VHH binders against o75319. Designs and how they scored, part 14

Target 1, 181 residues: o75319
Amino acid sequence: GNHIPERWKDYLPVGQRMPGTRFIAFKVPLQKSFEKKLAPEECFSPLDLFNKIREQNEELGLIIDLTYTQRYYKPEDLPETVPYLKIFTVGHQVPDDETIFKFKHAVNGFLKENKDNDKLIGVHCTHGLNRTGYLICRYLIDVEGVRPDDAIELFNRCRGHCLERQNYIEDLQNGPIRKNW

## First folded at step 1 (VHH)

Design c1b (framework vhh_h_nbbcii10_fgla)
Fold by ESMFold2-Fast, scan of step 1:
Structure c1b (fold): chain B 181 residues (1-181), chain A 127 residues (1-127)
Amino acid sequence: as target 1 above (181 residues)
Amino acid sequence: QVQLVESGGGLVQPGGSLRLSCAASGFTFSDYSSYALGWFRQAPGQGLEAVAAISGSGGSTYYADSVKGRFTISRDNSKNTLYLQMNSLRAEDTAVYYCAADLRYGSGSYYTAFDYWGQGTLVTVSS
């Protein structure tokens, strides 16, 4: 099992903060046991994640991990001061309503508790693209009233890569607003 | 008090089948919104691995690549029981199997989706 995720090297480690929001997206960090399979410039450990975010003059207040595995890194690999939330999200299919509601609840709770600071919500799946982009855009559309095309464009620009799964894009553009409770 | 109790583990020959059950008490599947009810396993000397999960809506199931096509997850809301049907068992499937529930999707907790776990049931696949 120290197999590098398929196409993981094809993606930028960390995007930029999405202006007007508290979101920043990135690909999954890989713990030290993966470094034997990576050149120094390809390494992206949990420590590297925090260094890259600091280099952007940003600070993480929450990490939401959407992967359906714990093989890439452990919560213990993260600074204890940064909350970690695991939302086990099935790939390929549009996330179900319960997953969407859990994501929205976590974001709303963070924002309520962090009104007096500017800390970011870091969101990742394996590539920081499809599940990550879907749930961030879903939040912007359903909760913040952003137009679907504008949400998708903002995510694509800030992540540095475009959402790839057509079914996710079609759901964002034409699907119903998921009423959050 | 929330409890998850696994049963059905044991010794099986390679190529055999086994069905695990997880009886839940202290909550009901139909009355509590859960992102996932699932099965996890830990093989000797290995870390915890997600095996299969089913969403509360029933619209999504997940299977690890190592078990896809061999294992089937299902739930019976009337019996408050989660099942894992394991077919074509291999020596590599030998592990302690854990039932888990994510009943906190509405909470502000930041340290795991699955916060209710059973004690585990041992499955040994050996001739």
Scores: ipSAE 0.000, ipTM 0.207, lowest interface PAE 13.6, mean pLDDT 83

Design c1c (framework vhh_h_nbbcii10_fgla)
Fold by ESMFold2-Fast, scan of step 1:
Structure c1c (fold): chain B 181 residues (1-181), chain A 127 residues (1-127)
Amino acid sequence: as target 1 above (181 residues)
Amino acid sequence: QVQLVESGGGLVQPGGSLRLSCAASGFTFSDYSSYALGWFRQAPGQGLEAVAAISGSGGSTYYADSVKGRFTISRDNSKNTLYLQMNSLRAEDTAVYYCAAEWGYSSTLYPYEYDYWGQGTLVTVSS
């Protein structure tokens, strides 16, 4: 069905840019067909996403969609000028190495292509919290050498919500560093 | 496009049986045997209730207490289809039945853990 994702309304639509990085996290935008079930102040469409990013004086250069569904919005609902990358990622499980590698490759490729500008990498799952926070923190730890607790604190502060999945937190703090691309 | 389509609903008398099917398209069970699959229902004027769940990654099943011993969940990866065999039907089983899928999970009865949903099929148990 055309149901609003569980607890979607509980989360802030878009966080702040993570200082010292190119990342910004947000919850999944919902296309127009969902607006019949939302009050005007609850709406968060693809257009609303870009308006909120602009209000922060930031610009998106890439969207990475980590949801395991296409039902919430379509890539064609986004501006044609902003690249969209889908990485199908299941919730609740720590992402596998292939998923982590795909995420790292996408980020590294974007940064190489955009070294002369300040455009952001927008990352979202359904709530913009657990899968999103895990992969961003995993990147910061494995590639940029950030200490796990510092990466988690930075994400939590900038997202405005704390990572909730204990297995994700445990893997970030005590799991192996993935040195493969 | 990923889609789940339920079928097999209808009118049945108390004590009767029905078999529901859920056909998946846009992905395959044979390629993604780790898909967790479930059945959920919504009775008139009530919220969504879990019925049964099955994993694809080694097989485990869960059932709501109200259906244990009466309903059986199964999957056929070669046909890309999920089934719910419903026996000894009661008036309180009257509901729209939905199938749901989530890649990589073990079986679960929590609807918020499923990302793909069908449109539902109506089951009415009445004399």
Scores: ipSAE 0.000, ipTM 0.123, lowest interface PAE 16.0, mean pLDDT 84

Design c1d (framework vhh_h_nbbcii10_fgla)
Fold by ESMFold2-Fast, scan of step 1:
Structure c1d (fold): chain B 181 residues (1-181), chain A 127 residues (1-127)
Amino acid sequence: as target 1 above (181 residues)
Amino acid sequence: QVQLVESGGGLVQPGGSLRLSCAASGFTFSDYSSYALGWFRQAPGQGLEAVAAISGSGGSTYYADSVKGRFTISRDNSKNTLYLQMNSLRAEDTAVYYCAARSYDFGSGYLDEYDYWGQGTLVTVSS
């Protein structure tokens, strides 16, 4: 179905690059079939995503899609030059260890292969907020040693919206570090 | 085409048990392109009420307060079937029970719009 995700219009399409990292967060792009339900200024297609990132003088090197559906857009809607990784992540619950480790492995692999450039890792779920913010912050805390409150503040500032799910925030602040090696 | 077919409804006495099944076709429960699944009911002269829901992974469940502790939602990915185990049934549980599937990501909760619905199965709890 072509139903617009609930509350999708409430969020900024694309955040800012998180300084000191390669991360940029955004809400799910919607393929052209959704545009009949949107005003022109509300449209955010895969093409719109890349245009907005270029407007920030940034370039995507990887997209990580955390949605638990394939209905919003297809990988074929993305430029062939940008790798796409799907990590099916259920909303509302804190991602499990397997999901966290898949995310960390993808990020680490990208960074090793992209040492000689400044390309970004684009991460999104439906709203680009809770699952997206959780996994980015989890990476910063567990791998880069960032303090939980600092990671959360950085994400909130750069995304332009605060993490909403208290269980996600609680796990980031007080949960165990997930070691993947 | 996505189809959901309910079975297992019938007449049962108060305090009894029933197990409802929902057979899905046109998608699979083990597919990574996933549907959230739920059970809804409509009693005579009343509106549609959400009863229970389960995430595509099966890791998260929702239950209405009226059925919590009595009903259990589960799925069998190998059989592509959703179940509702109903225990300690009450006259108030009398309703047509619908299986439903959501083809998009979790929104604000399990009570988001559902895209696909079965035809319903009648459960009557009566002495």
Scores: ipSAE 0.000, ipTM 0.185, lowest interface PAE 11.4, mean pLDDT 84

Design c1e (framework vhh_h_nbbcii10_fgla)
Fold by ESMFold2-Fast, scan of step 1:
Structure c1e (fold): chain B 181 residues (1-181), chain A 126 residues (1-126)
Amino acid sequence: as target 1 above (181 residues)
Amino acid sequence: QVQLVESGGGLVQPGGSLRLSCAASGFTFSDYSSYALGWFRQAPGQGLEAVAAISGSGGSTYYADSVKGRFTISRDNSKNTLYLQMNSLRAEDTAVYYCAAGTPYYLGSEHAYDYWGQGTLVTVSS
């Protein structure tokens, strides 16, 4: 179906770039078929995403889509110049080591190949909050050595919404560092 | 700085094949590249025409209707080189061929390509 995700309207479309990083987080864009269920000011299409990023004087170089569905928009709805990576991530549970490794590999590859520019890694799940915030924070903690509470605070401030899932927060604060395969 | 250098142009008979190469410097080809790469041509007395283009990830391609089924665009990330394989060449394919890099929303839009090579001449005649 064409049902708008529960609580999707409650969240800001796009956060701000996380200072000191190449990350920006947002909620899932919705393709044109969803617009009949939205007021004009509530619309957030793939095109709207790129317009909002540009309004912040930023540019996307990669989109990582963490949703467990492809019903909200298709990669073909994105500019042909921006790489798109799908990492199917189940909601509610802490992402497994394989998912964490895929995310880290994608980020590291992007940064190595884009050291001569300032393009951003856009990360989203349905609300751009729990799965998105977990994986970004996990990267900052495990790869960049950021303290868990500092990573979480930075994400919350820049996203404009606080991580909600206690099991995600608990894992970030007290869980083991995930080493690459 | 970004630089593109074409090679492989020359004289070929109708029905023949030719492969053009474009060596890029100043940026790298990878699965995470934001630069689309394209081939454009200008025939004698004609305007610039998009021939073929490939997205930064390599996942999407564009071909002009006049070349579909005859030309193939590809890239080699390890060599930082773009290719155009031209088969079943016709007299109407005679043109200067340009390599271009840019950030187009639509791969066939010439105005969104910011970096251009000097061009290489392809002549198809008996």
Scores: ipSAE 0.000, ipTM 0.103, lowest interface PAE 19.9, mean pLDDT 85

Design c1f (framework vhh_h_nbbcii10_fgla)
Fold by ESMFold2-Fast, scan of step 1:
Structure c1f (fold): chain B 181 residues (1-181), chain A 127 residues (1-127)
Amino acid sequence: as target 1 above (181 residues)
Amino acid sequence: QVQLVESGGGLVQPGGSLRLSCAASGFTFSDYSSYALGWFRQAPGQGLEAVAAISGSGGSTYYADSVKGRFTISRDNSKNTLYLQMNSLRAEDTAVYYCAADIYTGYSPLRSEFDYWGQGTLVTVSS
């Protein structure tokens, strides 16, 4: 069987665009085979993701999938016009420097190629909260020079849920800035 | 009944080696080839930390910086067993080691992907 991820139903499917940025965060979409275990209002397929973003008058230009597994949906379930990037991250430790660098590189590349539009970078892990929030905030702090507490507040408000992992929060507030060289 | 059972723990001298095994029952790795498997540990007085993980479909591996180059994770779908080869062991590797799988076993607000856990096996590194 297709098991629904632990606590997945506890989180809002899609947050709002983070003002002043190109980021939007969401929980992992679940392919149609999971819908047998969900009420109609609980469904959040890849198609539902794009419908919800469109309802906010936004458009996705890139999806970054931070989950360690591929059991929830396949890239083939996404529109072929939207690039998909998989960055395998484990949901316990603070992401390592290689992972942080890969995330920064992908974001910088997208922004360089999309200067003439307003398309969003969609970022998700399983719940769209801890790994997702950490990497987005790390980017804002290290690359954009945003104060850690401001980055965290912006993410929490726009996602509709607060970062939960204390080691992630502590690293964002007091950890070293990671250079992108 | 789905179970993960760790074995191979024990007392070892610094610089020594151990291989941990995790035998799965109630499901097969081949049928759940896309499911991630991993090793976590909890040292005395510390919280739970990820040590190593291996994805099913991608063949990708993760290692904590503290064990990178010393530990190797592997899976054998034919034997329904996950392994952790631990080399060059240090006193700070002393911990209870847990096998974990991305397979639903119940509700826990602290887990997002590795939601099924074994009972743990103790590894003590001391002279």
Scores: ipSAE 0.011, ipTM 0.441, lowest interface PAE 9.2, mean pLDDT 85

Design c1g (framework vhh_h_nbbcii10_fgla)
Fold by ESMFold2-Fast, scan of step 1:
Structure c1g (fold): chain B 181 residues (1-181), chain A 124 residues (1-124)
Amino acid sequence: as target 1 above (181 residues)
Amino acid sequence: QVQLVESGGGLVQPGGSLRLSCAASGFTFSDYSSYALGWFRQAPGQGLEAVAAISGSGGSTYYADSVKGRFTISRDNSKNTLYLQMNSLRAEDTAVYYCAAHPGYYDTSWYDYWGQGTLVTVSS
């Protein structure tokens, strides 16, 4: 259906680029059919996403969609020039090793193909917070050697909201490094 | 058409065991191997509770605190079937158990595939 995701309005649409990285996090864009349930200032369509990225003087080169649904917007709603990747992840539980590997592979592939530009990897789940923050931080820790607390702090500051899932935070801080990259 | 069919429910005495099965048709688990599959339950007079979930291949599992150490979720992609092994059953486990594809906490509205449910009664 046309129901707005639970708690979706509680979160800022788009964070800031994470300095020293190619990542930017945001909440799920909602296609036009959802706009009748939203005040004008609450609207966040795929078009609104690209407008907000441009307002920050940034450009998207890849979108990674971590939602477990296809109902909020379609890949066809995005510019043809921006690749779209779907990695189905559930909320609540820590993403499994296969999901983590898919994410790392996608990021590494993008970075290799985009060495000569400064385009961003846009990552979102429903709220752009827990699954999104976990996978970005997991990448920074496992692949780039960032200290867990530094990765989490960087994500929280740039997203404008703190990771909420205690099991995700615990896994990032004290869990094993996944050497699957 | 996509369909999930639960089986294995019934009457059991406290301390007993049951194995629930969920047979999927209209899609294959290999096509949905990265999707979580789960079990939910609804006890009389209570709301819907997530019991257990299993992610795709190489999968993580989730268990509600009330069932940890007693229930085990598993999947068999070759049989297109999800299982819930329930041990050390308690009266409080009495509920209708539902199989679901694509479970998730933060957006229950995207649960696209649910079974009809199977009744488990734990009674002395």
Scores: ipSAE 0.000, ipTM 0.159, lowest interface PAE 14.4, mean pLDDT 82

Design c1h (framework vhh_h_nbbcii10_fgla)
Fold by ESMFold2-Fast, scan of step 1:
Structure c1h (fold): chain B 181 residues (1-181), chain A 127 residues (1-127)
Amino acid sequence: as target 1 above (181 residues)
Amino acid sequence: QVQLVESGGGLVQPGGSLRLSCAASGFTFSDYSSYALGWFRQAPGQGLEAVAAISGSGGSTYYADSVKGRFTISRDNSKNTLYLQMNSLRAEDTAVYYCAAKLYSGDYYSPGEYDYWGQGTLVTVSS
């Protein structure tokens, strides 16, 4: 039982798999103690996350949590079969090169270990939009050679919301490619 | 600061048992989920080698062929502690044993991919 994140209710809980990738983006799940502050249709617990992924005929193989807090849910609230990785990422600022490197390493390692399945990498920050969209797009641009505008458009379409932070968009479109993977 | 502190090492006779513990501080197993937690060892005059690993979920365990069936890795999230139960000990198990945490996905058996390390605890198997 803590405060609901600002504007959290304004965002779709889970996007769709980004075609041609293993990525799916969502907003932060809130543990059961937050449900006292939510209508039934607003609830989005860790259990709700997995139910919504299953409803899309998808399966999570890894969760990457980009929030700069541990108050919203605990890794123990997740199924034991799904690995969880915390990358503490400060909001509002373009992630630094070390954070970008950690994200790329986690993704590359997952893909190497999951060549024989089609499990997804779930990525979230608080709203599943700015930090989440930045790091996914940065991976697609730097590692997979996707054009910046195409990566951003794909993310926006699949997430159901457009990247909001102009500094993130500017870095993706005009910033340097980070060859740090 | 993240720290891993091993305990439980000592002198034991061949065929004996020891339980090693690794207490984590600066992160919690439930709040700061690692990809894996593992045990590595370095025998006198040898390189560092993998002994056992447990996934961040706790659902999967991995063992070196040399210890499979004799050693058991486990964890207790409530105590923030990783364990290695060593049974049927042999002279060749004599080594400094290290606890390690792997934050990111990758090879369970590669020491170079582990992010945090304990200082080690000596296990001597001798009559």
Scores: ipSAE 0.000, ipTM 0.120, lowest interface PAE 17.6, mean pLDDT 85

Design c1i (framework vhh_h_nbbcii10_fgla)
Fold by ESMFold2-Fast, scan of step 1:
Structure c1i (fold): chain B 181 residues (1-181), chain A 126 residues (1-126)
Amino acid sequence: as target 1 above (181 residues)
Amino acid sequence: QVQLVESGGGLVQPGGSLRLSCAASGFTFSDYSSYALGWFRQAPGQGLEAVAAISGSGGSTYYADSVKGRFTISRDNSKNTLYLQMNSLRAEDTAVYYCAAQEYFGSTYPDAYDYWGQGTLVTVSS
């Protein structure tokens, strides 16, 4: 459908870069066909995303799309120079180990190939909050050794919205570390 | 590739019963438990209307007033299948029935649903 996602207007389009990392989080961009249902100030297209990143004096090197749909925008709507990776995740439940490992492998591969630049990994789900925040925090905890509460606070501050799903927060704080092979 | 495929449609007499199934592929209901699943129908010469919906957890259901007490929506995660049990069928239930999936539960509007089946015809006539 051409329906605006539930609560999508409630969230800031793009957060700030998370200091000490290559991550930046945002809500799903909406292609031009959705703009008929939006006021001009509410529009957030793929073009708007790249303009807002540039306004922060940052550059995207990878987009990781965590939504379970392709209806909001097409990979073809993105600049050809920016790789796009789709990891299908469902909302509300904590991502499974396979999904966590896919995310970690994608991030590690990007960092290895982009050691000589400062390009960012852009991560989004529908709102750029729960699935997005969970996977970024999971990476920081499991791979970078960040304390769970510190990872969550950093994400919340930089995204401009706090993680909302208690099951996600509980897993980050008290769940097992997912070690990769 | 996400697909929803309906089955179980056919010809049935007024007062009869029919069970529709919607088989999901490209995703599992245990993976997709947070998504709302629903049934919509389109009668000849009419628009698309919501019939029933079930939340990802199965804890919340919706039914159109025209089907309350006659239809029951359910899901089986082990079979990755959504069901619509239709009892006490009437001629006005004649329609193409579609199953659909939505990322968020809270809407009965067709345009809120991300994935759609191709539809299965149900004809209620003597």
Scores: ipSAE 0.000, ipTM 0.139, lowest interface PAE 17.2, mean pLDDT 84

Design c1j (framework vhh_h_nbbcii10_fgla)
Fold by ESMFold2-Fast, scan of step 1:
Structure c1j (fold): chain B 181 residues (1-181), chain A 126 residues (1-126)
Amino acid sequence: as target 1 above (181 residues)
Amino acid sequence: QVQLVESGGGLVQPGGSLRLSCAASGFTFSDYSSYALGWFRQAPGQGLEAVAAISGSGGSTYYADSVKGRFTISRDNSKNTLYLQMNSLRAEDTAVYYCATGYIPYSDSLYHFDYWGQGTLVTVSS
């Protein structure tokens, strides 16, 4: 359907690039058919996403979509030049190890193939906050050795909204490091 | 864990046709699948060559120039199976064919296949 996701309007469309990383987080873009239910200033289509990234003098090289649905937009709505990766994640629960490893492998592959440019990895779930923030922070902690509180602070500041789910925050702060060996 | 099993290989004469199948388990094909799916081949003494790929949504396909117009990639979500229809086969198509899946789209240099089948031999010979 054309139902706007609950609380979607409460969040900024796109955060800022997380300094020292290739990550940028945003809420799910909504395809053209949703625009009848939105004021002009509330619209955030796939086209609007790329315009907002460009306004920040940044360029997307990969989109990772963490939603459990494709009703909001299709990969075909994106420029053909930008790779799209879907990782199905269920909200409310901490992503399982397989999901975490898929995310890490995608990020590592992108970074390896994009050493000679400064293109960004765009990550979103429905609100671009809890699942998105968890997986980005998980990567920074497990792969880059960032302290959990520093990773969370960096994400919160750049997204413009704080991680809301206490179970996600507790796993990041106190949970085990997930190693891909 | 993800498992891929190929079938349909065999001996065929030049100009003939074969249909390869790849049965997947450990993940489900859907119009919303995050998994890119593809076919690779390796001829004796050669490296791996990408043949065809299909996006997780099925909206995008890739074909190597050597097979364009002759091969067609497709998937059947109800059977959790990937197919490669091979028409107008040539001697140079002789290879072991592998199906593979990965979480990165096939369309650029970021493409990584994480899981591979065991392969099925296709021999094109008179």
Scores: ipSAE 0.000, ipTM 0.108, lowest interface PAE 18.0, mean pLDDT 82

Design c1k (framework vhh_h_nbbcii10_fgla)
Fold by ESMFold2-Fast, scan of step 1:
Structure c1k (fold): chain B 181 residues (1-181), chain A 125 residues (1-125)
Amino acid sequence: as target 1 above (181 residues)
Amino acid sequence: QVQLVESGGGLVQPGGSLRLSCAASGFTFSDYSSYALGWFRQAPGQGLEAVAAISGSGGSTYYADSVKGRFTISRDNSKNTLYLQMNSLRAEDTAVYYCAASLPWDYTGSPYDYWGQGTLVTVSS
């Protein structure tokens, strides 16, 4: 069935906007069919996501879904006014250059089209932590010129949880800058 | 019990083609159309490497850089079978190929929960 992702309950649903950026990170929302396995206070549907963003006085302009599945929720569960982009990424492996380029292209395109507003780019994987944190930090390092340790610290503080995967952290700190021109 | 059984391996000359099949039993792909399915390989004396994966909908695929443009992954949920079409085979493709399924998966652990026994592919003249 509708099994809750392992450790999903261990993480805060939504982080805070990363200051100086348009990014906000969160764990995967779960469609209504999962709520039979959750206490009311544990529910985090697509509707709950938008309510929590609004409670922070923020507005989503794009959702980037990094999960390797469509099981947890469907794009039609989201408001039609918010674009949805799927970038399939497998867990554990540092995303390849093609995936990094797709992420950077989507972010750059959004920022160009949203110069006159302050709408956020929402990014999630299953837990909103490792793949999510990696790609956001990679963008900040490669495109914005942020020092790796500063990018990681900013993400960890705003997400409310620290990046867990050592290979991801090592690539961010010591790996090459991806010049995806 | 959940089982994945690979077939289609064998000896092939460089530049040749093989199609691997993975038959699932104990569950149906229709019930798990949203879950990831994939192929891994292990060459003699080497570690396990990811080859290809396909999303539950079949709408997105992943390929290792070493096989991009040569291998094609596909699934048939009605036949409960996963496929790997291997073209332009090279000596470096010699390995035992494993089918894997994630039902459900933990992305903080291994992304694949169930593995087949493996099928040997030898690319040699």
Scores: ipSAE 0.000, ipTM 0.222, lowest interface PAE 13.1, mean pLDDT 84

Design c1l (framework vhh_h_nbbcii10_fgla)
Fold by ESMFold2-Fast, scan of step 1:
Structure c1l (fold): chain B 181 residues (1-181), chain A 126 residues (1-126)
Amino acid sequence: as target 1 above (181 residues)
Amino acid sequence: QVQLVESGGGLVQPGGSLRLSCAASGFTFSDYSSYALGWFRQAPGQGLEAVAAISGSGGSTYYADSVKGRFTISRDNSKNTLYLQMNSLRAEDTAVYYCAARDYYGLTSPEEYNYWGQGTLVTVSS
């Protein structure tokens, strides 16, 4: 059961760094066992992830994995020097306040530890789009004071794909600010 | 090396309360931890069943239908300890209670938990 996630091939592997922030978004990397189901140009392993980020003259300092599963790759597939954080999120529903606060605490902790460098926070779900875009935009709105429409536009431009889930977009644009963290 | 040590079990009358603790060593409870934690029990002559579980972030909890409204799972990251507050205890709650941890999501499947305590006996009788 090394089945490729639905629509995974439709998305760009890695976006660009979001200017003015430490965020970069990408789709889930797939370990070597999935490569028999992929053409060479479709492969996106953990190694491919780090190579693509280096090609952009960037460096990862933290990976936040928002997927509901561990079947796609293992933390051991990542360099030991890059911290890995799993935040368990299910698709379709807007993340709850505890998930939002967990994400904010992880980002704030990283930024405190990394004041003297420019390393990035890599964030992904399965497609690196809906859950990923929601949590990044929620952070920018609630913590950095970015206007919702500006946060969404910045994410969409840098990811290379637009947020698709209307309930996520609606919550970002018109929902309450989550200040309790 | 991961160790989980349960405490707080004992004999209690029906309708009474107990608080179970699980002290963890070899890994740290923190806001950044991916470990999910749970309580499982095994009644005499029966299989292992999930009682309550809490995600690594604390944002997701599970309770078996038989304990909803009576039991509360919680964690204290500063003390590296998992708790199960058991209220309104019934004879059918009599079991050995196990603390367990896993490094993947999956709040209820016992076969996927990587680390287990030795268990603590809870007897509910008059």
Scores: ipSAE 0.000, ipTM 0.111, lowest interface PAE 16.9, mean pLDDT 84

